VHH binders against Flagellar brake protein YcgR (ycgR). Designs and how they scored, part 80

Target 1, 263 residues: Flagellar brake protein YcgR (ycgR), of Thauera aminoaromatica (c4kar8)
Amino acid sequence: MAELSTPSPASPAPLDGGRGDELEKFTLRGARQILQLLQDLITHRGLITAHTGGGHSFMTAVLKVDEERGRVVLDPSPDPQANRRALAAPRLTCVTQLDGIRIQFPLVGLGEGQDKGRPALFAPLPAEMLRLQRREFYRLQVPLAHELSCLLKAEDLARKPVEVSARVIDIGAGGVAVVVPTGAAEFVIGGTLPACRLALPDGEPIELDLEVRNLNRQTQRNGTEQLRVGLRFAALPRAADTRIQRYIFKTERALNAKARGGL
Key: E = the ipSAE of ESMFold2; O = the ipSAE of OpenDDE; V2 = 0.75 times the mean of E and O plus 0.25 times the DockQ between their complexes.

## First folded at step 7 (VHH)

Design E109 (from D29 with D99E L100V S105G G106S T107D I110Y; framework vhh_7pa5_2; at its last look DockQ between E and O 0.20; V2 from the best seeds 0.00; counts 0 for: pae E 6.8 > 2, framework grips, grease 24.4 > 24.2, placed apart)
Fold by ESMFold2-Fast, scan of step 7:
Structure E109 (fold): chain B 263 residues (1-263), chain A 121 residues (1-121)
Amino acid sequence: as target 1 above (263 residues)
Amino acid sequence: QVQLVESGGGMVQPGGSLRLSCAASGFTFSSYAMSWVRRAPGKGPEWVSTISGYGGSTSYADSVKGRFTISRDNAKNTLYLQMNSLKPEDTALYYCAREVDYWEGSDFDYWGQGTQVTVSS
């Protein structure tokens, strides 16, 4: 049976928050490091999602690095409209993965041409590349039975302070994703929610500041709308980081055991 | 540690059929959505199909709807793509890819080396 719609895999939003200094320690700016990382993408035939803005993206790959001309060569999209959007965009944001390392880099000044008789896209070498280890971006899907929650301190649609108890649907070293009813509070990408409380099974709730990273509106089976909010942890104490990591590890082991049992 | 190995590619006539397989190891297979992605000569990579971790939902690119069927056998840690009514435009390297949900969305974190499908007379 055919589905009503044919959704593509959702591409992650670029990591391009209001606090660039938080990502600075993960940013490569050395020419040799950038060249080596691009070469690694070629060697591993890394699939890249290129974001052209306005919610549009396409899949590409690095074909080669032309060090003499200072440029990278990319596969064009099989969709001509995606290529036109890419060429019109002031910037491409490229996101990919190598062996549990999330890699993100900008490309500016995209052009089109030929490489060995085949259509290709060209851009100057990026001046920087972001590289995040898996533990910093990996997230665990939280079992519903755990009833993990986060008390968010936000504003309602009238800009009045509200507290919203949100269900945590996934959690990683760098943040959580939560769901709230649409209209329960107003969230703005890049906004900070101070003094929120994350409830883990062991001990007191963890008080922390959360930065809004992404927003997805969803419609449930009963027709109610809910909002999925991606939230980044700001400055976790070591004890809190340890508790979060322990929860993730313990839950992964338990889920692995259940999967072997017959799911 | 994580390994994805594709097989089942080959040469077929237009209108023919092929079944691709992807053997997964090093992770809890049923916990991840899996996808097929292809890369054709002279064209960029194209997403083909996705299946949820327990197989409850599937999705397809418009170019393959009604011709391709994605499925999985979680007991065998294997992903499949049944390809029917093959066309020359289906000629490509076909990659098996693991999807990981992030608090920022979803993306591929591992993919295999690919298996070549060639549709020609």
Scores: ipSAE 0.005, ipTM 0.390, lowest interface PAE 10.1, mean pLDDT 79
Fold by ESMFold2, look of step 8:
Structure E109 (fold): chain B 263 residues (1-263), chain A 121 residues (1-121)
Amino acid sequence: as target 1 above (263 residues)
Amino acid sequence: QVQLVESGGGMVQPGGSLRLSCAASGFTFSSYAMSWVRRAPGKGPEWVSTISGYGGSTSYADSVKGRFTISRDNAKNTLYLQMNSLKPEDTALYYCAREVDYWEGSDFDYWGQGTQVTVSS
């Protein structure tokens, strides 16, 4: 039978600075906002995954905020090794959700002690907390077998119209990432690609406008070069949004069932 | 709205049994793996058991293997935990929690208020 290691380094993975500018608008830095969010986690009895580095994590919860001393109080792990790793780590990355909103915050300077005569972990209040709607942070990695593609209406080097059929490698509520052969078209960050067509497996293609957000040249292990193009949906009718969200949900559930051996 | 409501807790002597229930609403229950998590007095949360959406794949923490059985009834949108041979260290607030998977892993996105289990002489 499959052992589920719920606290794991792959789950939930912390968001990192690779999206720096895009994450800043979701970052809370005000002391009062941070205190209120921590109080909400206490009231909700939030289950927190605390990442200690090296692929290790443990579950915890915020027991209280000691406002006078500027500290948060956390449950220690029942696993002594997890506590030792947490105390040795340069920082503890905490991840949780509150009413479908992803919350992530660092704790530095973690210490051991007692609260009301019981063991506890202590840290200064975090200086920052991320608050993300799931829609804003989640991108489904598209299974190759689905063969999702997006027909891009772009321009070549001579600024002449060209159509490129690009494989979709990930998809979220706000956009897609695609791969194209290097040189298939010219892409400019901030440029728009009008009237592109996104092909989902169970319906007519969706016509939509795309905005180029990032470009990354990637070399596959076999040496083949491709261009990863990050594309944002410029405007999305509600029916199209619904189809995309339904595709994501259905595919997530199928992948979850396979990973747990449930089919 | 996603709701998870635990019940079935209570006071029991060591060696006794209890069955916990978790009533789920506001989502397609059979599409989600579900877990039991417990919080003992003065300690942090501890994962107890997980069951897949279809119910055929189960896993357990070492501390409860052989004593606890997780099950679900997808027609009734209900998750269960049968607890036998209870020990004082099983004293805790027991939560049911919904898992959501991402391509990179999973986490708990919703949990209930919990039901108290107390094992003492």
Scores: ipSAE 0.014, ipTM 0.568, lowest interface PAE 6.8, mean pLDDT 81
Fold by OpenDDE, look of step 8:
Structure E109 (fold): chain B 263 residues (1-263), chain A 121 residues (1-121)
Amino acid sequence: as target 1 above (263 residues)
Amino acid sequence: QVQLVESGGGMVQPGGSLRLSCAASGFTFSSYAMSWVRRAPGKGPEWVSTISGYGGSTSYADSVKGRFTISRDNAKNTLYLQMNSLKPEDTALYYCAREVDYWEGSDFDYWGQGTQVTVSS
């Protein structure tokens, strides 16, 4: 019975681990702003992924904001084990989106109780909330017709160097998602793939280093298993960045034009 | 503006079937993976299923595997969830959600108002 390990969502990078100065402008610390944003999440029935560490997460939602007590009320997981992990965690990293804007906030001091006779999780109000409006997080779904590929320099199970041609399924300023046949190579989250080659339609392949950020095994309709690999650009030359941005922009424009009936 | 509108929910007896639909607008539908998420009363949201943009890949929660089938018609900008062999524990508000990928994992950036599914004798 192969425990289909639910692809453990990669733990979001800690709020403090990023370029601190760059994130500050996107960080809300005002009590009123935080309360409003939490209320907005309630109004819009925001789906929140709460990360408990160790590669574990569960989905939750804000049920209530208790301003008087200075606490947020969350839905517990339907999985009792997830709730136990949450309660044992020193910190929850909550990730959600509202109107296309990524929101991230920490919760500390999680407890369990009841709200209106229903099980609930309680935490003090977050001290800060990060609203990421950066274009750099945008990922373009690559049209199949473009046939973008990335030559990955990886290792097999025997730690032998292998080259794997991977199809690019999405691309952003920060990285790519690719699909590889299962068993083609071994990937480790946090591992670096050096001197890979990204093929764009407009010229020679771009040589770049890639960091493995996500792994997701998927079964195709035909029963074949594929591995989706999220890859961050570890080192991207400026010229390469420009080319990638240009490709994204051009492709987006074309897709939008088509969607509007112009093509 | 991105819009997702769920439909097809209702009341059904245990062992029954329902087909949910989600009409998408305001974006290139085929460019996004789509998911179903459900929320039962007194419980947090639960991921149900995901389908890739072109429908080449699907995934299911263990709780629904073998009973539910996710599909999409990109020409109609519509996502579907065929639910068979329904159980009382499947009672929930079902959301259609657009999936977006980040380096930290996959999230949902848009979802509908949901459609209620009630399985009761």
Scores: ipSAE 0.329, ipTM 0.720, lowest interface PAE 1.4, mean pLDDT 85
ESMFold2 (binder alone), look of step 8: mean pLDDT 84; pTM 0.847

Design E110 (framework vhh_7pa5_2; at its last look DockQ between E and O 0.15; V2 from the best seeds 0.00; counts 0 for: pae E 7.8 > 2, grease 25.9 > 24.2, placed apart)
Fold by ESMFold2-Fast, scan of step 7:
Structure E110 (fold): chain B 263 residues (1-263), chain A 122 residues (1-122)
Amino acid sequence: as target 1 above (263 residues)
Amino acid sequence: QVQLVESGGGMVQPGGSLRLSCAASGFTFSSYAMSWVRRAPGKGPEWVSTISGYGGSTSYADSVKGRFTISRDNAKNTLYLQMNSLKPEDTALYYCAKDSPYWDYGSEFDYWGQGTQVTVSS
């Protein structure tokens, strides 16, 4: 097993108090809504990634909703070891998509058996399902001509406050990706950058708090090193959300006009 | 617009090799983990392998460990799967999958390509 890596063990997530509350507005708790969503996954044969913990996952699908017994029936993995890990896990985290909408739900109390003579896994119906719209995951690649920038409030190598003007390379409803010069600042995954300023072409810069979600160091073909930083909008006022959406919409429309069709 | 285009599938005899490619466009390729997923006739979907965009970490299904190698070329926006010592049970439609945006929870697939067919038979 040592020759081939499994997914890295999950690092402890940073505590971010309000994040669970932010997702509550996207969480379905009504029994009818949960049953309808599970039935939609069956109808569309939605592929589900089931995370069993310890960096392990397997692909499954909902085969059936047994409303009388209050359970879901899942397609077992062709890999017996994955099924054993799933049965031993205290909880599965299931993630999938339907028409570009992200769906995530927990399953607790997984068992094994047969459905119509075929091996199957089963679990009680989830009490909740997360349903996030494509809008949260769409990312507009920012044209270089727009010179879109974000002034980041971060720390340098000595942990002293610094301000860094970063080029925005993509933007979506949930966040931005930026490029910073190597050594300009230090970033820690899960760290919060308060009172940053996003400059859009029309109007004053938008003040917002950003959470560091991803770091990726790239060496360009000319030998120049770039640090790419993925940043989530930690708290986005409605007015700011509207301005960001307007910029995305206008830019998409212009790019689609240039692309000789598509959509 | 996100596009994933798989290629490199075909018919091969047991013990043979194939190299699958996935050409990605419409997103910042290096910022996302990428995966291969397969569906065999009459069987459930099976995750095959994942490669991260951060640190180059890789992961494999137990059924393919030691035989398959996932890799990526971020300069070319291309994902690869080198498949060696192929077995009849590897016969499936193979999909390239883009992971969720990096500000989201865990690894999940928010876009799949159209697939490329691999058939292992004598």
Scores: ipSAE 0.000, ipTM 0.205, lowest interface PAE 14.3, mean pLDDT 76
Fold by ESMFold2, look of step 8:
Structure E110 (fold): chain B 263 residues (1-263), chain A 122 residues (1-122)
Amino acid sequence: as target 1 above (263 residues)
Amino acid sequence: QVQLVESGGGMVQPGGSLRLSCAASGFTFSSYAMSWVRRAPGKGPEWVSTISGYGGSTSYADSVKGRFTISRDNAKNTLYLQMNSLKPEDTALYYCAKDSPYWDYGSEFDYWGQGTQVTVSS
């Protein structure tokens, strides 16, 4: 994904990584299991997002694992500045997916060097890896004709309350992704937006609390810059959950029928 | 089974154009955002562009803005990348990638193709 330079906490707030004791049941610490998972990433040529802190990241891949030396070898970025950030970072937080399982691991002690005459990054094997299966957060792409919007109760850069009407581009049982114009409000990963209103086609808007999970810059087809904001539902009432899941089900069925030529 | 098959690569002179295609099968194509990712020889992967499932929202890496156009034809289950004003630094293996349907941490890919080679040289 595109690199984002917006202000943020000292590192991207991968909420799963920030709750290590809650995630113990999903944590691999055995050397054998870690090596196998890294080898699986190599075999599938997994595309990894490496977060360097300060809201910066770059894409990479595991090229090989040197078991004898206890090291992992990574592709460097084509962007020299991303490589400099990676080498200066106290750690990389690597995030990827394999067959619907989210995989996250830290790399500490990153160095530069050569692998078979090609530039490469080296690090000791991670001491732990998270393996998370989060299929309950499936996302449906929202058709434009549905005009789904979410009224966000946020703050501007001066910390004054602002209301932002944001277009919903994805929706799942656990959250939404919205787009807003760059600068419309200040969003902080891990921050909460209380009493937002989600407008579904059937019925009145749903009042719900949202938690900011990610921020990504994107460019519209007309060249305008927008911010994609990933939002998790907090404390979702049962009636609201039912309406959201019904919307997803109906919309998915309609999209599938259209894709099959109406048959 | 999810399958993504890229095509349309080849050799082209600097300043030329190519149109890449990606044939998708094994999933409801219109329900997923799709991306192009490239790997230059000896370099790590680089995200190029993403298009939403309905096609109304696109995003591009700074290195290709204004030169590349992502599009999709949901009736034909096909993703496209129109590449104009090609430069030697665009030489890479280009992959079609399906975004994960999971919302955590933004767009992440769960499936990608074998890639199609684009070479920009005289």
Scores: ipSAE 0.013, ipTM 0.534, lowest interface PAE 7.8, mean pLDDT 79
Fold by OpenDDE, look of step 8:
Structure E110 (fold): chain B 263 residues (1-263), chain A 122 residues (1-122)
Amino acid sequence: as target 1 above (263 residues)
Amino acid sequence: QVQLVESGGGMVQPGGSLRLSCAASGFTFSSYAMSWVRRAPGKGPEWVSTISGYGGSTSYADSVKGRFTISRDNAKNTLYLQMNSLKPEDTALYYCAKDSPYWDYGSEFDYWGQGTQVTVSS
């Protein structure tokens, strides 16, 4: 009985956390703000994914905010093992959304008990809650083996036109994320990159206009700095859209087959 | 505004079948994976099934595998859950859930409906 290892939820993609300073703008630390946000989650019956580490997570919801005791009450998992993991975890990373905004907050000191005669999880109120803007579209993580690339027509620091071959790391109906070497080009959020070329495995590159939506500098394990660029399709021909959709569909199917133990 | 409206729930005997529907609006339906989540009385939410935006990938909880089938009609902006061989333990409020743009295959949802009640009882 091959334990179908539920694909370990990939570690939440590093929050496109801009530099620590940018994250501060989106971090709530005020007690009243935190309480209000938690109450809003209750009101909206928001589902929360609680990450326990090691690629494990469970679905929960805020049941109650106990202001007097300074704690939050959560639904336990129907899976006893998940609850054990949660209780053993030094920290839960809770992820949810409200009104299109991603909300992330840590819970530490998780305990189990009963609320009104029902099993519940308890934790001290979070010290901080992060509110992040969501991506517009679902994006497929591109398998490394596919080696998708995008030729970016950009400018360097001197505003000289340069072409940069960028690896595509994710793709969706609305855009792509790419990685470029640091210093290869200058990118401006909101800027348009005209006549770029997206290379898909199934044929000729797709010419398209791209809009820079996000910039994130990442340091690789080897110490090399890379720039992750989030790009929106500014203008996509119908034929190109169809090709992209086909690629995504095919890739998803293949990944699913692999996950199911299919060769 | 994103809206998800579940329907098709009801009371059924053990061994019976139901088909749930979820009408989606306010977003590009095909661009997002969709999921069913259920909440049984006194239990936390449980993931049931997920289908990718274009339907190329489906996944199921072990508890429903072989009995439930998730599908979608992108032209109708509708998500479905065919439930066969229903058991009392399937009694729950079933939610249609939209995948978060930060999707890691079954982990995050950003919108969900009000739910439709499924009751399996003799």
Scores: ipSAE 0.027, ipTM 0.513, lowest interface PAE 3.4, mean pLDDT 84
ESMFold2 (binder alone), look of step 8: mean pLDDT 80; pTM 0.806

Design E111 (framework vhh_7pa5_2)
Fold by ESMFold2-Fast, scan of step 7:
Structure E111 (fold): chain B 263 residues (1-263), chain A 120 residues (1-120)
Amino acid sequence: as target 1 above (263 residues)
Amino acid sequence: QVQLVESGGGMVQPGGSLRLSCAASGFTFSSYAMSWVRRAPGKGPEWVSTISGYGGSTSYADSVKGRFTISRDNAKNTLYLQMNSLKPEDTALYYCARGTEFWEDSMDVWGQGTQVTVSS
């Protein structure tokens, strides 16, 4: 039950491949680029989580790239059941990280055999690899006294439009995290919430599109459940970006000054 | 409870050296890439360096390449930044940050920062 004490979205979870154009700019399709990236994973001994479907996954690594045969060689699981699931799966979704960058790629046509007398799994080279930069942005914890809110335009369980005022708990250059009461709206990872309104001190609310990035259920000290929603800014206008950065800067300075004054 | 606690900041003269430390607790440290990010007075945040969970891969901002070295000790759950040949433009509040999955924004963890001042 140790898992229940540290709520996690599971890790690493695959990204929604149905995002189309949104992920296209991060997708590598050049054979040379794919070979180089796989070689980098070997050089850095990157551990890979291979998802076989149905909630099943196992840890693996790229042992070798066989350019002559057009295939990648993977370390099999010590669990025979995991290997059987992998071989039966129509595809593996492989997820790893390199230098804070998320890397995800499909493998289709998995087989088994031996490499240098050791058990190995083999698959054709992937036709594409997704390469997503880790967020290198500061996240400001929003002071409760600021009462920062975001009016979310979402849908209820019956797909009817609903507006939810959510408390902003952290904010950065790339997005916000908000909390909402359980059941206030339905959120789907990868879903877009159009024309939401972010209320910053001084001035009109900022209208912006938000993408749902993550969901986490939290139990408060009083036993009440709330939903924490991570939201990315989509196509943020320069004026809005400037206002958000000024708020972060001003608040950070005030918090730093208060901390030093307390000494 | 997930926490990052920075230390090692201070005042130093140009050309001097400092070593920053970041003590991590409440999570499996070796499973995450870790980064240093700085914010200079009047500027936005600037990424400085990243190290992979295994310590096998490192990357640096062009402004610090060749002068700064990022490292980690997974047995001690500690991240380090060795800063050599310090310049006045390196003056900033330095944050330790946990590198998470790109889609796990709500799990991002930042320390409170440690102040580095390079003055003549």
Scores: ipSAE 0.000, ipTM 0.112, lowest interface PAE 15.7, mean pLDDT 76

Design E112 (from D29 with L100Y D101S Y102H S105G G106D T107Y I110Y; framework vhh_7pa5_2)
Fold by ESMFold2-Fast, scan of step 7:
Structure E112 (fold): chain B 263 residues (1-263), chain A 121 residues (1-121)
Amino acid sequence: as target 1 above (263 residues)
Amino acid sequence: QVQLVESGGGMVQPGGSLRLSCAASGFTFSSYAMSWVRRAPGKGPEWVSTISGYGGSTSYADSVKGRFTISRDNAKNTLYLQMNSLKPEDTALYYCARDYSHWEGDYFDYWGQGTQVTVSS
């Protein structure tokens, strides 16, 4: 079947500057933190997509950090045109991932030369690096068609046990956000909901403990009031973690394929 | 615990063939697209080929189209690259890479240590 296209390694879009306030807490500005992260990329031989602007990018890697001269050394592209575009660009936006952590940083003032007799690209050390742990930041917006639900074991206003079937509206490695009707149960930030059941499409519900982290009241367009509850996974078993990550990956891949198809 | 181990590299003459393998462990293999990426000294990393999680679609760099075939065996957690009509410019360290796709784009989150392919007369 030709329904699903397999994407080549594309230029991942740089994160929008308009969400800078949210991303600021994940931005490293300390010189030693920046140096340590760059060394981690070298140690793990991390592949980097460098965006040169105008929809152009190339694959590179950090070869070394020259602390004395305050610069990074990068592998040039095998494509001479890509190297020319990079050298002409006022800024490179470098994007990579290390063990599920998204790393993004700018490079300004790119030059070319040699390192140990081999062609290399050079740039001053970045003043900042964005480091986004998937568990801390990434949230998959759950499609309504999936009808993903979580059966919450909570208490009513009289502190008696109640079960509430809540719709899951987003999910990440570290937790879920659910919606419940206002007054369906009492939720206290920091409280634990034991033995809740998360229903995923591929098997039996996952039994897990959830910690209440956030509460937001919302009024829907239909006039119905609802409560959005942010819930953190507590002591997640490895098998459950695998199933949740598989669901997230498969759903995002399907959404990416659909977006590339134009509808 | 994610591990990718490449094998099958070696030395061949131009026009020869090699089959590379990558043994994957520590994750649900069928849930991830997989890629081959190569790196020659002084040339930087170059993407070679990608295959979808269930093998229904494949893509190739223009430099290898018609000569290389990517495949996978999900029951054995193994990725393959059949390389035919090898050229000197195919000489490189070949890496098996796990493709992680999310709403902001595609990139690699794990790769192996590589297997060396040398094509010379």
Scores: ipSAE 0.000, ipTM 0.320, lowest interface PAE 11.1, mean pLDDT 78

